# VH-VL binders against Uroporphyrinogen-III synthase (hemD): the designs that were tried, part 7

Target 1, 246 residues: Uroporphyrinogen-III synthase (hemD), of Chlorobaculum parvum (q59335)
Amino acid sequence: MKTVLVTRPKHQAAPFVRELEQYGLSTVVFPTIEIRPVAGWNVPDLTKFAGIFFTSPNSVQFFLKHLLQTAPDELKNLQQTRVWAVGKTTGQDLEKHGVSIEPLPKIADAVNLMADIDPAEIKGQTFLFVRGSLSLGTIPELIAEFGGTCVELTVYENLPPSLEDTQRVKDMLAEGKLDCLSFTSPSTAKNFFEAIGSKELSDSVQIAAIGTTTSGALEKMGIKVDIIPEYFDGPSFAKAIAEALK

## First folded at step 22 (VH-VL; from x1 with light chain S26Y)

Design x2
Fold by ESMFold2, fold request of step 23:
Structure x2 (fold): chain C 246 residues (1-246), chain A 121 residues (1-121), chain B 108 residues (1-108)
Amino acid sequence: as target 1 above (246 residues)
Amino acid sequence: EVQLVESGGGLVQPGGSLRLSCAASGFTFSRAWMSWVRQAPGKGLEWVANIKQDGDYKYYVDSVKGRFTISRDNAKNSLYLQMNSLRAEDTAVYYCARDFLDWYIGYFDYWGQGTLVTVSS
Amino acid sequence: EIVLTQSPGTLSLSPGERATLSCRAYESVDDDYLAWYQQKPGQAPRLLIYYASYEATGIPDRFSGSGSGTDFTLTISRLEPEDFAVYYCQQYYESPRTFGQGTKVEIK
């Protein structure tokens, strides 16, 4: 059975993995950018905040997972606190856990959400912003401008592949257990070879690039591309890989 | 010159149905993914559905799944959207668009003029 | 879902001025999977920019795109009267694809 390395984040890779498996291929998912929970934080006393902001489904997922594992009684406090969500999916995920969301303006972005909040309710008050390490800082900035305090809680971060996962991929390459490396963007290719630390590959390893921008990035790195689909969509890419490995 | 011309919009009651059509010319229709994108009056844009070159893959925004069906006829260079169980929130101008996918998501390099769908009692 | 916020909501300038339109993402849009569209009153949207900085076919040289990650910019180097329109950004990095709310550019 031939094995294909997939370099997209696991949640983005799922339909592609399914397509490859339908062709009888095995997959190894090695995301070259990974969203991971931040260790070492505790769920704060949510009753100390006048309100709580979420701007991503990721912030909801990682916050609630940790809350339910370590301080499940705080869910009741979250359900009784004013909560704003930027984005439809973010709000829906909170509602699934019984959290009522403040009314959304017709254009539900951070600027419009903050515009609907009475400035008198912000002045002198403390808010919680649940965020990722790279999240946009519009909400804290506006809270500060209106005389409030915003406590920022980072619950997930974007990291390169772990050293442990990287070593496993290196071992699989050395043992001839990877038949194809698939790349779906210039960054997936760049980050892969930076993580591996070597561009030396066995002649038996096929290199697949989803399109011309990705193959161009690979050729600039001196990597020969063996597989490029005619169309740059996921199903066409999976088909091209399957045909080449047949 | 790429042209996309929508038709079939109109006024319908909630729960009703409409079928939108899009006539394509100026490019090889059978080699392109195609999408429907909508714009509620005075509002922004929302992707609705797309369909692969030979029609074997179709994707929908969650709010229309089970109610809308995208289809194409490559012999007639035509894209269709069958809209069932229409709701007031489906009121919008519906655009036919050529969809360039990169991975499973994409952008729209050519758009039709749009056709208005109004859902009201 | 990656929410995009455009600023300003309305930009009022005279012909010949430089227009700078901002699109900010609340989650990183990797590999510059961002597009810009122009929509004139009563007309269909028109692709201006894809991959954050690549100009679509037939787009005047005065339009340019830049930025990465969470901050993207559309620049009109010398505003012309025909540039009165609403401009939308759109990300195609994360499903579902999303659009910003638009920036209306009006000529003073």
Scores: ipSAE 0.549, ipTM 0.828, lowest interface PAE 1.8, mean pLDDT 89
Fold by OpenDDE, last read:
Structure x2 (fold): chain C 246 residues (1-246), chain A 121 residues (1-121), chain B 108 residues (1-108)
Amino acid sequence: as target 1 above (246 residues)
Amino acid sequence: EVQLVESGGGLVQPGGSLRLSCAASGFTFSRAWMSWVRQAPGKGLEWVANIKQDGDYKYYVDSVKGRFTISRDNAKNSLYLQMNSLRAEDTAVYYCARDFLDWYIGYFDYWGQGTLVTVSS
Amino acid sequence: EIVLTQSPGTLSLSPGERATLSCRAYESVDDDYLAWYQQKPGQAPRLLIYYASYEATGIPDRFSGSGSGTDFTLTISRLEPEDFAVYYCQQYYESPRTFGQGTKVEIK
């Protein structure tokens, strides 16, 4: 059985994996960017904050997951604290955990969110901003501008593949366990080879690109592309890979 | 030349129903993912729904789930959007658009000129 | 969903000037799954950029995209009269796909 490396993000990989498997192919999912929980943070005393801000679904998920694991008693405090959310999904995710949120602004952004808050409620108050490593600093900036204090808590981060996962892929390549590397964007191609640290591949490994844009990026990197589908979509891509690996 | 032509828009009362159509030409329709994107008057763009080539997968924005149904007829090169239980906030120009590259998430390389749906009492 | 915010809301410039439009995401748009569109009054949007920095077919060289993660930029090197329009960014990294609120480029 032939094995295909899938470099799509984790949340996007499943449909493609299923399609490949329908052709009798094995798959290894290897996202070139991973969302990981930040380690080492403690849930603060939430009663000390006048309010809490969440600006992404991931911030909610990672925060609450850790809270429930390490400080479940703080959930009640969270439920009793004023909570603001940017984005409908963020708000809904909070509500799923029994957290009541302040009304969402009609325009989903931090500026409009803050515009709906009485400046008197911000001035002299301390707020918690639960964020990812790459989250926008708009909320803390605005809080500061309005005379408040914002404590930022980073609960997740976007990182390249772990050393362990990278080494696993390297080992598989060295052992001839991967028959095809599939790329669905120029960035995945770039990030993959940066993670691997080498562009040297066995001739037994086929390189697949979902389209000419991705293929072009690979070629510019000095990587020969072996597989491009007739149509630039997931199913066609899987089909092309399957046909090439027969 | 790729061409997408929407039809079926009009005035409807809240709670009413409307069916939009999109006629595609200039490309192999059966090979393309298709989407509906709407734009409220004077507002931005909002993706509404998309459908896989064979119709096996359909995805919707949360606000229309249970009310809207996307479908297609590849033999007729047509995309449809059945809209039920319409609300005032559904008022918008509805565009059919060709989805590119990815499954349930992609960008839109071709758009129709849109059809206006007005929901009002 | 990933919320996108564009700035400025309105950009007033003269023909020949350089336009720089910002699109910021409240969550990282990884793998550069970001597109830019141009929309003129009474018209449908037109694809300009995909994968954050790749020009769509038929798009003039004066349009370029850059950025990654949470910060993306559309640049029009020298504005032509036909470039005055509303520009939207759109992420397709995560469902549902979302658009920025738009930046209007108008004649000064």
Scores: ipSAE 0.804, ipTM 0.917, lowest interface PAE 0.7, mean pLDDT 94
Fold by ESMFold2, last read:
Order: structure tokens, then sequence, then C-alpha cells
Structure x2 (fold): chain C 246 residues (1-246), chain A 121 residues (1-121), chain B 108 residues (1-108)
């Protein structure tokens, strides 16, 4: 019956949403930053590259989702190309799709990964870097330093909440359809109120802060906190909200 | 004063087992999530596992799932890590840490001195 | 999983100097879920900073954190002899939580 706003990305929010639903509460997920696929790119001819780099599970997931939907034949080319992954999860996601990855160094960052590659194998060669809009430029920089060329393909981006989603939350607040706003850090609180453009709330809206640091930040903003759990983990936070809302 | 004291490390062959213990004092142990974090010699830190206050939630890094079991005894203020099917890559100093959960993930506000586990033929 | 990279690998400075340590993320660590630790030789890590810029209890005023998104900084305004250590950043935005590889601050 009662509805709780959750400020975490949907994939992170799932266990919290499940806990709240077990207490009979509805949820609205409104992250302060969202990851969204980039529209309008096409899978390049992967046979043109001496190798391909991924530095994030998101780059793998958005790339492969689009590849499997629009150019599934290129999966075979990916499986036949040299592929490097920074991070264990990034590599595991590729391996789930039959993609062999190059061995990871003991310290699995881009500098150490590139150090294992003979510079002579890079000079004069073209590589693909599958990236997000905010991904670090370490791989392209090192490839360029060794005389290679790095083609960068942006497959997802980090965006503030859409104007549509923001307006929907504003409308729900105005219509009395949000009973509780939940915040899990000082920055989530600041970013939320910046996005909606007002700190004015109906007396009927309860404010939940996961802990004392977040509560303190809200109080400095002039926002009174109604709910703070005894323990700052997700299950305890959900329970405290449910108890306050009945 | 918060104190965390690990024990049970040692030399073990690949495929072997060890059980680590952590004795806690200076705080209400039963009110804290607890973690194990490891550091391979000369390398950085890796979170291994954690356990909720009453033991009803346990989480593991993928590389140890099915091989390691975290547990606790709140009456003895003790945290445990049962390590089975040990591999060379499990060689590390293992730290007991008080896990300050912030939602479902968190940071570590207190650490023990560590106990060395060496997996070698 | 969000991979963190720290720079420089080693920072050689004299007591009294200002130290600036960088932690960069391969994926955005949104809403500042970033912690910093100090590890002195032969010791366990100690929490310095959480939420990117909030100082842990009992940490000297000379330590401060800043940054957001993919770029975070730990600053030591005036190095003391006890500050020569390895410093680690750690994100707790995405599971599993991950650490940077460390920056060693050593006496010049």
Amino acid sequence: as target 1 above (246 residues)
Amino acid sequence: EVQLVESGGGLVQPGGSLRLSCAASGFTFSRAWMSWVRQAPGKGLEWVANIKQDGDYKYYVDSVKGRFTISRDNAKNSLYLQMNSLRAEDTAVYYCARDFLDWYIGYFDYWGQGTLVTVSS
Amino acid sequence: EIVLTQSPGTLSLSPGERATLSCRAYESVDDDYLAWYQQKPGQAPRLLIYYASYEATGIPDRFSGSGSGTDFTLTISRLEPEDFAVYYCQQYYESPRTFGQGTKVEIK
C-alpha cells in the first residue's frame, strides 16, 4: 500500500526491493545516476583488430547484448580474436559466452596487463577498446605509446536521471504517492534534491537515512530525518522503514 | 579498545584444509557483521567472505565459493573460516575485519593483525 | 566489479611535505561509496576516509579525501614520520567490493 523511493540503481536495488515487498510495501527506483546503452552504434568487423580490450562487466554486457541482437555471427569472430579483460568479473562474463581471454597478471589492472604484451605486437597494429563514456583512457594511451592504434567503441553511458523519470517522481510527490524517501549516502541525498529542484516536502513524506552520517547530511540540508535503522545493512534498513510505515 | 586476533594459519599442501579463527573483544561482537579479507604476499587486498550478526546471511567472493565456509560463535565472540580444497593462489595473510555494512556492501572499520596461510607442495 | 587503479605507485617525499594520492575507477563509483585505508609496514590496514570525504573517528586533521565518479584523491597536508605507509582505496558501490593496488608513501 505504501510506497518507498529507492535511490540505488535497479540491479543493486533488487534485494532491498524484495525485502520491502515482503513487508507489503511498493517501491519506486530512482537512481541518482543511471547506466544506459548508447544508441546508434553497430558492431564493427571484429576481424579487423589484432585484439580487443574490455575493462568493465558493463562494457561486456552492453556489447554482447547488442551483438547477439543485431550481429550474432560476430560472436564467432570475437571467440577467435585475442581478448583482454581488466577485472575478474569482466573476464568471467566473457568466458560465459565462449570467449577465451588472455591470462590475467597477478595485479589485474591495465598497466600490468599491458606490461605482459610484447610492445612489438602492438606497433603498427589496430586494437578495439569497448568502453563506457566515463571509462579510463589507460588502454588507448598505452597502445598509442607503443605505436599502435586504438579504436574506441562507447557502448554505454552514465547519465543523470532522465527528465521523464525526474518529472514522474516530482508528480508522485505532488500527488502524495510517495510515503517514504530512502537515502543510503550523503551524496544520494544531495543528488536527489538537486534533481527534483526543491527541498520542500509534504509532512506526510517520511525520510529514511541508512545511518548517522547520511542523517547528518540531510539535517545540514534542513531535512528532518524520521527513520534511522539500528543496523545500517540493507535488511535492517528495510525493516526499520516497514515498521515506521506500518 | 577493539581487538581482533586471528589464528590457525600455517603451511598446507594443495587440496588440503585449514580452519582460521578470530577472537574478538572490545565491542559487542553479536551486533556486528564480520569479514575475512586477504592479502597475497607483496600484493593488494581482496575481500573473501562476510557473515551477518546472527549468521543467517553469508557471502563469498566467487573464487572461494564451495571451498570456504564462514561461521561465527557469538557466545565465544569468535569468527571462523573453514578453508577446503586449498590452492596455491589462496596463499595470503588472512585478516579478520569488522564489516561496517552500508546497505548491502560496506567498508572495514577495524582489522586484526592477520594470520599467514601458505599453500605449497 | 569496479577495478580501481592508484597513482603514483610510489611517492617519495620528505616529512613536512604535502602528499597527493590518486585513485581512479574503471567504472564510475557513484554517490561517493569510496574508502581509504593506511597500512603501515607489518601492520593491518586502518580506515582513514569513507564516503570519499568523511574522516573516520580519531584520524588526524591532516588527512582529507575528495573527488567523485571516477577520480578520487587522498591528501596528507603535512607528512609526519608515522605517515610513511601504503595507502589503499576501496569502493563499496558495486559487489564485490574492490581495492586499489596501493600507493607507497616513503621517505625520500
Scores: ipSAE 0.501, ipTM 0.797, lowest interface PAE 2.6, mean pLDDT 89
Fold by OpenDDE, last read:
Structure x2 (fold): chain C 246 residues (1-246), chain A 121 residues (1-121), chain B 108 residues (1-108)
Amino acid sequence: as target 1 above (246 residues)
Amino acid sequence: EVQLVESGGGLVQPGGSLRLSCAASGFTFSRAWMSWVRQAPGKGLEWVANIKQDGDYKYYVDSVKGRFTISRDNAKNSLYLQMNSLRAEDTAVYYCARDFLDWYIGYFDYWGQGTLVTVSS
Amino acid sequence: EIVLTQSPGTLSLSPGERATLSCRAYESVDDDYLAWYQQKPGQAPRLLIYYASYEATGIPDRFSGSGSGTDFTLTISRLEPEDFAVYYCQQYYESPRTFGQGTKVEIK
């Protein structure tokens, strides 16, 4: 059975993996940018906050996952705390967990969100901002501007592949266990080879690019592209890979 | 030259139905993913739905799921959007767009001029 | 969805000046799956940039895109009269695809 490396994040790789698998291909998911939970944080006493802000679905996911694992009793406190969300999906995800959210602003951004909050409710109050490592600091800045205190809790981060995972891929390449490397953007190609630290690949490894732009980027890097689908879409890409590996 | 021409827009009451059409030319329509994107008056852009070349895959924004149906007739180089149970918030210019994918979703490299749908009592 | 916010809301400049438009994401748009569009009054949007920094076919060299993660920028090196329009960023990293609210570049 042939094995294809998928360079998309795990949570976004599933559809492509399924399409590859229907052709009898094995897959190894190796995100070039990983979304990982931050380790070492404890769920704070949520009753101490006048409100909690979430600005992304990932912040909700990683926060609640850890909360349910380590401090499940705090869920009730969360459900009783004023919660603001930026984005419909963020709000919906919170509601799925029984968390009541404040009305979403007409314009989905932090500025408009804060504009809907009475400044008197902010002044002298302490808020929690559940965030990712790359989250915008607009909420804390605005809270501070209005005389409040914002505690920031980073619950997830975007990182390159771990050394361990990278080594696994290197080993697989060396052992001939990978038959195809698939890339879906110029960025994934760049990040992959930066992580691997080498552009030297066995001739037995096929390079697949989902489109001409990605292919061009790879070629510019000195990587020969072997597979480009007839149509630039996921299903067609999977099909092209499958046909090439027959 | 790639051309997309929308039609079927108009005034409709809440709860009503409307069917939009898009006539494509200047490219092999049957090889392209197609999308509908809408823009409320004076507002930004919102992706509504897209459809695969053969129609096997259809995706929708949550707010229109169960109400809108995207379809296509490759023999006629036409894209359609059946809109049922229309709401005031559905009022917008609806654009037909070619969906250029480097994954399951992508960007829109060609757009029609749009057709206005007004939902009002 | 990934929320995109553009700034400034309005940019007033004169022909020949440099325009810098910001698009910020509340969640990281990985793999540079970001596009920019230009829309003139009464017209459909026109694709300018894809993959954050790649110019679409037929787009003048004065348009350029940069950035990654949560911060993206569209730059117009020297504004031409025809460049005064509304500009939108759009992510296609995650479904549903989402747009920024737009930046209006108007003549000073």
Scores: ipSAE 0.744, ipTM 0.900, lowest interface PAE 0.7, mean pLDDT 94

